VH-VL binders against Non-structural maintenance of chromosomes element 1 (nse1). Designs and how they scored, part 9

Target 1, 232 residues: Non-structural maintenance of chromosomes element 1 (nse1), of Schizosaccharomyces pombe (q53ek2)
Amino acid sequence: MEKERQDGLSDKHKFILQYIMCRTAGVDNEQVRELVQEQYGETATVEDVINELNNSLHNFDFKIKRVQDQLDGRLTLHFQNLSGDPVSQMATPYPPVQIELMRKIIEWIMKCDDYQYSLTTLQIQKLSRKEMGLAPSVIESHLHTFERDGWLRQREGIWTFTNHALAELDAYLHNEYESNLYECNACREIVIAGYVCDCGYCLHVYCCKHLAHVNCINCNTPWANATVIGRW
Short names: E, the ipSAE of ESMFold2; O, the ipSAE of OpenDDE; V2, 0.75 times the mean of E and O plus 0.25 times the DockQ between their complexes.

## First folded at step 1 (VH-VL)

Design p06 (framework fv_patecibart; at its last look DockQ between E and O 0.19; V2 from the best seeds 0.00; counts 0 for: pae E 15.9 > 2, placed apart)
Fold by ESMFold2-Fast, scan of step 1:
Structure p06 (fold): chain C 232 residues (1-232), chain A 126 residues (1-126), chain B 107 residues (1-107)
Amino acid sequence: as target 1 above (232 residues)
Amino acid sequence: QVTLKESGPTLVKPTQTLTLTCTFSGFSLSTSGVGVAWIRQPPGKALEWLAHIYWDDEKRYYPALKNRLTITKDTSKNQVVLTMTNMDPVDTATYYCAHKSYDYVWGSYRYTFDYWGQGTLVTVSS
Amino acid sequence: EIVLTQSPDFQSVTPKEKVTITCRASQSIGSSIHWYQQKPDQYPKLLIKYASESFSGVPSRFSGSGSGTDFTLTINSLEAEDAATYYCHQSSSLPLTFGQGTKVEIK
């Protein structure tokens, strides 16, 4: 779609942008698809509209990133600020202690030597007390805030990054934790839920399912023998 | 209008394998966030969680029973199956399946067992 | 691993009296506590989720409160139909656990 101004957006583009921006934990691609088709007609695509929005947003150091869920392949759209380091941006409304706790949680998740890329509530409580001297109620309050703000998610007390956090932290994780990262050989994104073959070939759970290969394409070893990454 | 119903044998001999099927309606296990759990209750005792399965096929088991339990789903049939090996008289209980509902709040799933099946009593005796 | 201890184990109450049931967790669980009602020979029914949120269709006389390790379920005016065993349940950590139950009878 043709923009009316070099730095400007049509009213229809602004409506889509505002819809996405107001959903801080991300918005479902299918919901945006319905809005796009309502505004621009049946053949309009989310990809085209997002590309047009990003062309304008990059002038202001912002973008909309599409994230594919590593387990089920569900697509979500996330508005992000490219200015500064991601941890500082996530930490903007937080007190210094809470900022430090976020940096520590990122480190603990990334430096797991068990391939799980996750922490139990008990692990977070123990590590936060040992390394920072925080009281359980303070830790609990901060975890609730991280969950509420869309940075961490949990399922039965197993905590890891949201898709939103993975989008926002992508450059940071590559810069600080490259030696701790697995990258999907099919889609080139960070893996926190997937399989890694002994040969090093790695796939998200969804990418492995989508490609439907019984054996590793690189070394022909069965995927049933691969190391599981994550526990979500 | 969520409904669940357990089915399977009501009498099992020691060392046999128990297979229970939960058939449900009013929801789909293809819906993101949804799960189904198995909970049991020995006569006159408290509720005990055994296992649950999520829409994304992720499974959770009670650790002490993990080696005896298998939970699977058939999304097309609206069924979840629990298998428990090496049955013992202490496993005598009413077995329930339950809908594991969710609220997706701020990037996290919050879960509750909101609707339960009627339960099926399984007696383990020689 | 998280042990939930309910008190009292049993109480016999006259109609329209206030009933308070407590549930104590062996470690902090935030607000991840839920309350179920089970009548004799029936399946459990959800009353309160996440410490204080009423489930749909549940009478307003039922309320929940608490956070961390100490939680309470209150029936502010007991009706005859409320005779049942009440269970607390935590969803904070695996394995998921239930309290031992509190039986409430009408005098």
Scores: ipSAE 0.172, ipTM 0.659, lowest interface PAE 5.0, mean pLDDT 87
Fold by ESMFold2, look of step 2:
Formats: C-alpha cells, structure tokens, sequence
Structure p06 (fold): chain C 232 residues (1-232), chain A 126 residues (1-126), chain B 107 residues (1-107)
C-alpha cells in the first residue's frame, strides 16, 4: 500500500479558473461555491479562492470580479482583462463597424433622457441611421449578436448592459461618463436599475428592497416618490 | 403545477366594457421577471397578443388597442385583470391568460408563454 | 409589426410520415421563435421554445430548427394524437405576434 504524492492545489485552482474563464458572460456564484466546496471542503469560501486566483492573475493584467445583479441580488463572477481598451476587448471578434456601433450604443445608453439607461430597438435604429447610416436589418443582426455574446440584455425590445458589460466597462464608464453616472449609496456600484431621491441618495432596486426602509435615510422622504432609474 | 383560469362575462353588448380576471396558482407575481399575459383568438382565426404585466407592474399593450386596454394585478390575490372598452362584434374571441416565464441565458432574459388558461369565449352581439 | 407566415396552411398526412411546417419572419428575430400545438376546443400548448429547445414533457418526435428569418417545426413520425393546428410565435419585438396557423390532419 504505497502513498503517492499528489499536487492538487495548483490543479484545483486551475480547474476553478478555467471554469470561470470559459463562461464569458459570467458564472453563478453558487455554482462556483459548489465546485470550491467539492475541491477544498465544506468550510472553503469562494472569496478565499478568488482572492488567491486574483493575486496570481494580477501579474498578467487579469482579474475575477464578483458582481451583484441590481434587481434580484444574484451574484456572478466575471473574468476581466485589465489591459487596453475595454470596448475593443468586448468586441474583439467583431468587424470595426460593429465595434463602433458598440461604442455608440454605450454613449446613447449613458446619455439617454429621463434616467432610462436603456434604449428600445427603434431608438437604436433611429440613432444608428442618423449617426452611422446603418439600415434597420443590420442593427437587428448586430443587437442579437451582442445579446448572444453577453454584452447587451433586453426585455422585449428594451436594451441595456449586462452585468458582464458593467464589470468590463466600469473604469471606462467612470472615465468617459462621470457626469452621467449614479452610484448606489449602499454598495458603491454604478446604478442602471434603481432609485434616486431628490436629495441625491441613490440605491439599486435590490439594495433598496434589502434595506427595507420606507423613507430615504438621508432626507426622510418616501422612496415611493423617488425618481426611478432604468427600465426593469 | 402552474394553473391559470379566466373568468368574466361570456356575452357583452357592443360599446360595453369587458372585464376579465385571470386567477392563477403555482407561481407568484412577487417573483422577479415573471408576468401574466392576455391573448385572444377569434373563432377560426390566429392568436392575437393583447397585453401583459410583469411582477414590477411594468405593462405592455398591443399598440392599435392601447387606448382600449387596461391591465392590472393584485399580487396578494394571485389575480390579473384585463379591461377592454368599447367592445365591437369583431372582438368576439376566446380570451386566454398565460404565464410569462423566462430563462436567464448569456446575460439575457428569454421569455415564453409556457402555461395557458383554458380560455373563455366572449361573444359581442346585441 | 413582425409578420410570421406559415406554410402550408393545411396538410393531410398518413400516419408515421414526416410533417414539416415552416415559419418565415418578415425580419430577423434570431432564435426568438416558439411553436405551439392547439387541438380542437383546447388551449395552445408550448412544444418548442427558442427555435430548437423542447419544452418539458414534449415527445422527441417534435423538433425545431432555424435562425434569423426561416424556421421549421418537424414531426418525425406523425401519430394520431398529433392532429392539431400548429402556430409559430415570435418574442423578439413588440408587438408580439403569431403565425396564421397550420392545420395537420390524419388521413
């Protein structure tokens, strides 16, 4: 009965990393938690494993970011490339015209009126014709490609960023659209689905529900009177 | 598991207002992303989507009928109500309510009408 | 405004033969097409969602294919209980629309 030397620590981290990397639109935190517990035992946490991976990944300008869904609080993990232009990295498999369309859609979402942070298919088609001369059929095809690849999400013709896109674009949006941003006062992340009080206090939909306050804690006016951010 | 049932009048005179109630079980409109829709089918003709409402009270209406339709919900009673004004004989149809569910795939909510009620025939005539 | 055109309107098929029903969209809808079966005096039942994904409990003889504008529902070996009207439905854009239907009969 001989003992065999096994080097499982490096292989276990590599397995978890590959699992996350292969799922570009993001991975459910609970799925990764199950894998971590299978590999490391029931007391192991996703946070510890991800921190160890990120210490290694930093040398190569990569990072794993955990993102909370603004509506339901679902946590997902996203593999990020920290180097270069995030829009070009998002759209690497696309022709230059499609990359330019993505840059324009980002601009149009961030600058749209009435706190919508979303666009209808018709709005995108009209703006694309005005600013790029693109036909509606071309836009429909490109939008479905962006949806397929996990960059945009839609609810029956209303388009906005996915959680993956928000994670990838975080620095870009802060740099290029600082005056158009709202940030959640509870978790400090960008808000595209939430509420903003007249006093400026802002919460994600989920954060507002989770805190269960009827009134804004800053100015005591009812959240029922707050401006809605996003369409959800 | 998921069950929906339509109720309301079966005979309506022209110009009257139709009110239909969908009572359901096996799901809740407190669940994020879920909705209930109304679809009608004139005798021997195709299905026509009329309206739907989501858990967060967001509503969608068929554009040509927008001025005649109102959809509302009562989450505590598991009910969704459709009101259609100024009824006309061309509105004679079987009216269905349906569960609007979704899958989350690649950052997108993918919606379908997966479960339907039995339908109620509404006849508009004098 | 997306029109779904089914073909044929009617098909009479001997048992065990293959049935093919097509649905053409007036513009690209990706894979956001769904197929429903409706038997006489019954409510519609979902068969196929998102072009090719079978709904729970649907027999394996039903399959779907296509992307973009051209979609197909196939019944590989028609059974007597499959006599019904079949509808395609798109969820890509509002207003949500259905095809005109295809009636399949056993003969």
Amino acid sequence: as target 1 above (232 residues)
Amino acid sequence: QVTLKESGPTLVKPTQTLTLTCTFSGFSLSTSGVGVAWIRQPPGKALEWLAHIYWDDEKRYYPALKNRLTITKDTSKNQVVLTMTNMDPVDTATYYCAHKSYDYVWGSYRYTFDYWGQGTLVTVSS
Amino acid sequence: EIVLTQSPDFQSVTPKEKVTITCRASQSIGSSIHWYQQKPDQYPKLLIKYASESFSGVPSRFSGSGSGTDFTLTINSLEAEDAATYYCHQSSSLPLTFGQGTKVEIK
Scores: ipSAE 0.000, ipTM 0.514, lowest interface PAE 14.0, mean pLDDT 85
Fold by OpenDDE, look of step 2:
Structure p06 (fold): chain C 232 residues (1-232), chain A 126 residues (1-126), chain B 107 residues (1-107)
Amino acid sequence: as target 1 above (232 residues)
Amino acid sequence: QVTLKESGPTLVKPTQTLTLTCTFSGFSLSTSGVGVAWIRQPPGKALEWLAHIYWDDEKRYYPALKNRLTITKDTSKNQVVLTMTNMDPVDTATYYCAHKSYDYVWGSYRYTFDYWGQGTLVTVSS
Amino acid sequence: EIVLTQSPDFQSVTPKEKVTITCRASQSIGSSIHWYQQKPDQYPKLLIKYASESFSGVPSRFSGSGSGTDFTLTINSLEAEDAATYYCHQSSSLPLTFGQGTKVEIK
């Protein structure tokens, strides 16, 4: 790709970057693919463009990260700030009480019983009341904020991390909750929806379905006998 | 136009397993945000949610019946299947499948049942 | 589970009169309440979603209001065709639940 400008990024690259940056909750890989094809032609790949962008972004402690949905394998791209603690970085848009609540929610999700990596609204309310003295209405408001901003998602009152949150909190989760997290043996990403075999082999739901849908690759035990990770 | 249709046995013996199939058109379970649910209604009684499945294969079950229920999807066939084990006369009801409408807000979805099948009456009797 | 209690259970109404049905949730559900109409031997039809949003094709005489725990379905000027059982439904928390229903008959 012809470097049109001395700064190393073409106007087209800048356009793609801007497109991704403006979508704080992430952008579908297919949408970016369409844009890349529109800008560079059919021979251009998202991977190439993203790599080129990342080569420049790393100097500023930014990165575009690709995340694969753990259930359906959908690919999304996320603009990440690599400078400092992601949770602490949340202090910019959120008051201290919300930051504290988010830290606690992360903890509660990561330490949730039975590997569910999810919480009900009621659980969050109860825990928040107990530990922070927050009223249910306040908790609800904050949860909506977190949902709005792409940190948490809920389906009929069941809360868990978004793919965006997983992307942003990756380092944080490894550092703070190493003993409470699983990694996929296939793609090496954190597992909040998947299986763990008795032998310790772990796969995302999607990775399991597409790579080893019947038996564990490591010990040949049926996945039907594996422990379920997450609530799905 | 969204349409759903339930199919399966209308008579089941006690302790047997019920298998119902929802065949739908006008939407795809490959579409992000889409879900399909099963709801039943005993004769003359209120509606009871049983289970639903999302486009990404995440599933939810009524807790009291969770051990008896299995919901699966076949996206290529536009079908959702509900299996209920150990049927009892108390399980006699009209069974509906329904499309889950959604509101999308920054990666999160909120749902309700906007389109329903006609329902199929399942009688559990010896 | 969230219990939805409707009031009244039964109402006999003269045509053109206003009908009010109430649904109370055992806990706050924000606006995640939905109203359905079910006529005999038919499947439930969505009328109002998220407390106050009318579903497509629903006559303007139907309206919904409320937030938190108390919700109301209103039928302004009841028509004969409105004879049915009405259900409230919540999608705020699992398990999803319905009210016991309110049967509206025409005098």
Scores: ipSAE 0.430, ipTM 0.787, lowest interface PAE 0.9, mean pLDDT 91
ESMFold2 (binder alone), look of step 2: mean pLDDT 92; pTM 0.940
ESMFold2, look of step 14: ipSAE 0.000; ipTM 0.485
ESMFold2 (binder alone), look of step 14: mean pLDDT 92; pTM 0.937
OpenDDE, look of step 14: ipSAE 0.219; ipTM 0.727

Design p07 (framework fv_patecibart)
Fold by ESMFold2-Fast, scan of step 1:
Structure p07 (fold): chain C 232 residues (1-232), chain A 126 residues (1-126), chain B 107 residues (1-107)
Amino acid sequence: as target 1 above (232 residues)
Amino acid sequence: QVTLKESGPTLVKPTQTLTLTCTFSGFSLSTYGMGVAWIRQPPGKALEWLAHIDWDDDKRYYPALKNRLTITKDTSKNQVVLTMTNMDPVDTATYYCARMRYYGSGSYLDYGMDVWGQGTLVTVSS
Amino acid sequence: EIVLTQSPDFQSVTPKEKVTITCRASQSIGSNIHWYQQKPDQYPKLLIKYASQSFSGVPSRFSGSGSGTDFTLTINSLEAEDAATYYCHQSYSFPYTFGQGTKVEIK
C-alpha cells in the first residue's frame, strides 16, 4: 500500500486504517466500533476516528466513506480513491470494452424509466448488443465479473448498484447524472431505494422507517401515496 | 391454453424454397419476454436450433444456415414465418416451432422453450 | 460454437433403478444448461432449466446438477413412462446448441 498517505498518523489510527483498507468489499461498522473502543476507550466513537483519518487522507485524494444500507440501515465502511475517473479506477483490471460496458450499465441504471434504478438481465443483454455489438457470451461473462467483484448486485435477474459501488461512484454520479439523482432529505445521500413525495421530499426506505412519520414532513401527504424509488 | 401449430408443404424438391408458418394462441409476441423459435430434427438425429424472433423484434439465425434463413412475425395474426432457400435432401426433417419464455433468473438469461408445436415433417426429394 | 457431448448414447435400465446422463460442454457455460425429454413420435418437453431448476409439473425423481463444463441429469427411480431420448441444451453462447441425445429404454 502507499506508506506516504499514512505519514503523520498515530499508530492507533494507522491500525484502524489498515483494517479497513484490507477489506475491499467494506467492513461492518460494529467490528470497527469494537476496535476503536479497544484502542481509545469506551467513550470513543467510530465517527470521530474516521473523521480524523479522513482529515489526513483527504490530502492524498483518499477517504473512508460510511454507507448506510437504504433498506435496513446496516452501516459499512469503505476505503475510496477520490482522484481521477472512478469508473476506470473500479475497473482497472478490466479490458477497455469491459470498462465501456460498466459505463453504459451505470448510464442505463441512472436513466431508467419510472424511478426504477435497475435493469433486468435481458435488458442489459439487449442494450449491450444494440449499443456495443457485444456477443451474448461476452456480456454474460462481464456481468458475472461485476457481480463477483461487488460492483453490481442482482436479485432474480434484477441488477443494481451495491453499497460499495454507490460509495465509489458517489462523486461521479453527482457530476454526470445530477438531473437523474434523488437525495435523501434526512441523510443527504443518493436514493436508489426509497420514496419521493409529489412535493419533492425524498427519503430512503430505512430513513422513512427510522423517522416513523406517517405523513411527509414538508407537505403532510401520506407516505402511502408517495412514488416508490427502486426495485428491492 | 397456449398452443402452437406448424403449417406448410410436406414435400419440397431440391433447390426450391421452403416456407413454414407457425400459428399460435394463448400469448402475444407484443408481450415482454415472449418469443418463437424454430427447431428441426432430421429422422433419427439430434435437435438443431434454426432461428428465433422475440417481442422486441430481435432475430437470430444459426450461423451455418444464416444465408438461407429468414424469420418474420405478424403480431396481429399471431404468426411467425420461417423461409429457407435452396432446399437439399439433407434438409429432410421434422420442423418444430416453440414458445421461448424469459423468466429473469440470476445472472443468466432465463430462457426455455416451454410449449412446442406438434411438428411437421418436410421431405426433400425429386 | 459450443459443442455439447452427452454420455452414454444409449442405456437400457431395469425399472426403479437410478439413471445418470452426463453432458460435457467444450467451454465453461456457468449453469446455463437445460434438459429436454422426447418420447417416441412426440415433441420435446422441458424438464430442467439452468442446470438444477425443475420445470413446472416435472416429477421429483428428475434432478439436475453441475456447473462450468460438466452437467448431470439424474432419474432417481426409473418409471416405464420415462423411456425417451434426453437432450441437453445451452443458451449461454450463440449459436444455441443441443447435445446428440441419450436414449433410455426399459429392460
Scores: ipSAE 0.000, ipTM 0.428, lowest interface PAE 14.6, mean pLDDT 83

Design p08 (framework fv_patecibart)
Fold by ESMFold2-Fast, scan of step 1:
Structure p08 (fold): chain C 232 residues (1-232), chain A 123 residues (1-123), chain B 107 residues (1-107)
Amino acid sequence: as target 1 above (232 residues)
Amino acid sequence: QVTLKESGPTLVKPTQTLTLTCTFSGFSLSTSGVSVAWIRQPPGKALEWLAHIYWDDDKRYYPALKNRLTITKDTSKNQVVLTMTNMDPVDTATYYCAHRGPLYSGYELFDYWGQGTLVTVSS
Amino acid sequence: EIVLTQSPDFQSVTPKEKVTITCRASQSISSYIHWYQQKPDQYPKLLIKYASQSFSGVPSRFSGSGSGTDFTLTINSLEAEDAATYYCHQSSSLPWTFGQGTKVEIK
C-alpha cells in the first residue's frame, strides 16, 4: 500500500497528489498551479504534473480529473476512484436510507422533464415522501449534508450536481443513464447546463460563450433558438 | 404582511403545564414547506429553539426537552399550540413563535416573529 | 449540536465608528448563518441571511461575511438606533442554535 503510493512518483509529485486527495469537494486549478510553481519553478504546468500523476495512478484504478465549470469555465481538480460503485463510495459515511435518497435524487435529476437536470426543493420533498416515506425535516437534514459534503448545489431552491459529483459519477451516469445524457461537442463532457440545437449539436454554456459562435456550426441555426439544458 | 401573536398564561406555578397558542396571518400552514417554530429567551439570556411543526404535521423538538414538549397545529384556525409539562422556575422566559419559509426558498430561517409573551414560573 | 460562540460579549462604541461582531461555529455550516438584532423589550429582527444577504428594509451599513466556521457582522457607521444585542443563528442542522449574543451600546 505504502509502496504503491511511492512507485513512479517523485516526492514533489506525492505532495501535489496528497494536496488534491485531501480535498474531497475538489481543488481550484489555480491553487494547484501555485503549488506546482513552488515545487518545480515558474515554467512548470498543472497539465504536465497531472498527466505524470495519472500515468502512475492508472495502474491502481485512480485518476485525477480536471473539471471545467459549465457556466463560467472555472477549472477544478478531483481525485477519483475508478473501481466499484461510485454512489456507494460517495455516500460511504451515510446511513442506508440516506444512500438510497442520494441514488433516488440522481435518478430524478437524470430523468427530469424538459432538459432541466435539476429539482426544486418541493419536488425533492414530494418525491422523497411518495417513494421513501421520509419526513420533511429528515429530507432537509439530508439535503444540507449533501450540499455541505459537496455532492449537490442549490441556488434559489433549485438543486443539481456539483462539479465534484459530476466527476465522481461520470462513468456511473454513462452506464446507467446513457439515453438521458447530452455530451458537449466542444469538450466531450456531460452537459447539465448548456444548449442543444435541433440538429443534436450540444454545448455547455461556457463552451458556447467561449467559442463565440452566434449560430450552430453544424446546421447554422441561431443558438438563441436552441433548447436550454438545465436551470441556472 | 406576515404577523404572529402568542397568547397564554403569564404566570405558571412549578410542576404545572404551560399551554401557549400562536395565532398568525399572512401565510398558511397548508403551504408546502412552510413551518412555525417556538423559541424562548430567559431574561438576559440567549435565544433557545424549542420545537417546530411543518405544514404536513411533521414535528421536531429540542432533544433535551422532547419529553416535556408537544406541538400541534390547527390549519383552519391559523394556530400552532405548544404544551410544556412540569414547569420549573428556570423555564421563566419570553416565549416567541416564528415563521420559517419553504425549504431552501432563501427564507428557511426565522424571518417573522411574534411579539413574545413573558411566562413567569413562580409560586 | 452546533455551538455558536460570539465575540465580543459587549462593546461600547462612539457614534459613526465601525463595529465588528464575530460568530464561530463548532463545525462547518457553509453559509447557513443568519444575524438578528434585538432591542430591549422587543422581538429579534432579521438583518442578514445566509451569511451575506441583506433582509429587506435593512440599512446598508449592515453587512455580513464569512463561510464555513467563521462569520462576521459589520456595522459600517454606528447610529444611535443600532444600540441592541446581536445574535447569530445557524440553520445548517437540528437542533437549530443561536450564539450567546453581543451587546452593543453607544458611548
Scores: ipSAE 0.006, ipTM 0.492, lowest interface PAE 11.8, mean pLDDT 86

Design p09 (framework fv_patecibart)
Fold by ESMFold2-Fast, scan of step 1:
Structure p09 (fold): chain C 232 residues (1-232), chain A 122 residues (1-122), chain B 107 residues (1-107)
Amino acid sequence: as target 1 above (232 residues)
Amino acid sequence: QVTLKESGPTLVKPTQTLTLTCTFSGFSLSTSGVGVAWIRQPPGKALEWLAHIFWDDDKRYYPALKNRLTITKDTSKNQVVLTMTNMDPVDTATYYCARSPWELLRGAFDIWGQGTLVTVSS
Amino acid sequence: EIVLTQSPDFQSVTPKEKVTITCRASQSIGSSIHWYQQKPDQYPKLLIKYASQSISGVPSRFSGSGSGTDFTLTINSLEAEDAATYYCHQSYSLPYTFGQGTKVEIK
């Protein structure tokens, strides 16, 4: 595919781009807001700068994605490579076996029973031993690395994707796991923490809270009766 | 052990098309997180990256040469092929293929072929 | 495109002396710099990746440092087999680019 040459970005735009790119686990929107105001003055917005950067980045199949946390609505910015295999790219410089383990963990999370989109440490240990023959200590070491590098998060032994991982994997998950995927009707992003009504209308936890509706807007069924997506 | 080896014509006339094949062993382009690049070096000059192909068939080209370059792979044969059209004497160079494991867009070229000298002369 | 400028172009060094080669990027590239050694009539070999990460089989006298725009390859005690041209390479942004090379000769 032909791409237009990336030029016309100011040194200030390049500085903000570099700041975001060097933070592979993502960067808080408030930190970028401070940088934008320092470089462009109080009137400048993160949204305008990111839109300008993305216009140039699309020439090279890159994007900065703003992710809203599905539980609390916190905004983070994530540099994405839209080309190639995002799992291998996000997981390098990992050895091939560790990259394969990441692919398996993604599959297991996406195909998880009963809308959970999460795995216990024990489930990961059992599945990794069964499907890859890995020793428990090796699995523990890899999980520690995935958490350290910002791909997975855990709370009390329950593992799922970080916002960073969701940003990086967005296209991959749509392409590979379309039938396992829920999408928020309010913001059109993937749902791993939210509610799905029997009618199919689906919202992130935060989007549901933000809309402040007691009942589903599509069918008027109480949200109290909806299926919970995820574990948190 | 990992090896790469370039093959193709050593002499090309101006305006002709060059086709080079990289044959490798010890790894597969079906393995995620690996790619193969083509790099050239004119006699006495610096290295110049030309093209890259990844396990998932993603292809990247040097922008100034992109209209002349095509990179393809045959995963079953462990081969990557570079085609360069409209050859000119300034394209005289040693052409290398090299393996590139990826870290986002930041991969190093960790294992190189021996190189093949292509002379473009009328 | 990112331009990499190496310094010096040429260096003639007495054995066991310290050699320092600098690579300057036209814009910040984080740590996405790699160093290669090319001996006469041979293909390049990777010496250092991601500015400072060692490569298996490469002697410990080779080390790399730097971040942002200024990067250094150091050979702390030059041996006869180190006579070669050294190249830096950035993989931060497309197109990938190389420095012009630094030729190191033994006196």
Scores: ipSAE 0.000, ipTM 0.398, lowest interface PAE 19.4, mean pLDDT 84

Design p10 (framework fv_patecibart)
Fold by ESMFold2-Fast, scan of step 1:
Structure p10 (fold): chain C 232 residues (1-232), chain A 122 residues (1-122), chain B 107 residues (1-107)
Amino acid sequence: as target 1 above (232 residues)
Amino acid sequence: QVTLKESGPTLVKPTQTLTLTCTFSGFSLRTSGVGVAWIRQPPGKALEWLAHIYWDDDKRYYPALKNRLTITKDTSKNQVVLTMTNMDPVDTATYYCAHIYGGSFYEYFQHWGQGTLVTVSS
Amino acid sequence: EIVLTQSPDFQSVTPKEKVTITCRASQSIGDYIHWYQQKPDQYPKLLIKYASQSFSGVPSRFSGSGSGTDFTLTINSLEAEDAATYYCQQSYSWPLTFGQGTKVEIK
């Protein structure tokens, strides 16, 4: 049988859920906020409605995740399936070799040197050739597919996770790569674009700018001297 | 059971507008990832994708024909409508609507309508 | 746009013989290729999705293979009912495109 959710939710909750669920690449938090206020009035918040939805959805291994862009702070909401392996869920239409490449790219991003949480096209090609024997044209084709599907983004040949991928992979990355992860001290989410002070205090780029911190609040060292996480 | 059926005029004069309706059952355009496509086939020629519409009203058109094509849906009636302006004899073809089961990269067509032959002649 | 070129355009085959149809893409498309069978005066029927995945109800003599730019549809032992035109289609990029078709006839 097909998976079903229970009818324990109000019609208003079901409307919000359906709106988010129908947008597989994510939906702007501001659009959902308008719908929430329209359905529940001025005192209702997106966070409260999402928490109520998630309480019901967890019984079926589904979740709505809110993701804040680490550079500009834009919020998006993502419906995700927590059943089974997240990489397999993301890559359902892909052939086995392409799924294996995705798993490898995730590993290489998470374990890359110098806190970069990103790979150049050349690095991906070198690693894919070395570990999987793939031809450059095959690698390039798969990378373009991952970009088109919204799993990876690139700027000037530098590849990293999209916000959608971070939503889908959040639990997976904590489970498999806990020792390779930084957490933002302000918002408590995974950091792949940010700063880490020598004292260990860490912030997303957006959180650092939003809080107007010139110096680390823990040790008062200038952020200009911090280690940069990511490439942007 | 998934079924689709095309309806509309079988004869169109050059420069006129063609309007075709696809009526379907066995699925809903309220379901995430689902869509309906229009595909045509001129007599003795290959299949040509024209347009599709998804559950969330996202629309895609064949680029060379984009200025002539409009696709809309009525989710409550289980209908998708294709409009094509400025018809030409070269547009003579059998027009099909087809079900898209999933989202991006899942555009393969397991269920088709029977097709309707549209002849463009003066 | 992605151009799909099929080979051969036409093949006349004795019953029980193996038929091989090739589809070549103008650029790499992973495995986002799907195969259809169309008999005269009928709508196309999907045979294979994602280069190699079959469907319930499609005879086991039909198989697909390939990745990147070169794809093959194989009929291991041709039956009379298999006389049809076969089309490949890509879903890697919009616009969606079909090959020009391969007509298979019985000798």
Scores: ipSAE 0.000, ipTM 0.407, lowest interface PAE 18.8, mean pLDDT 83

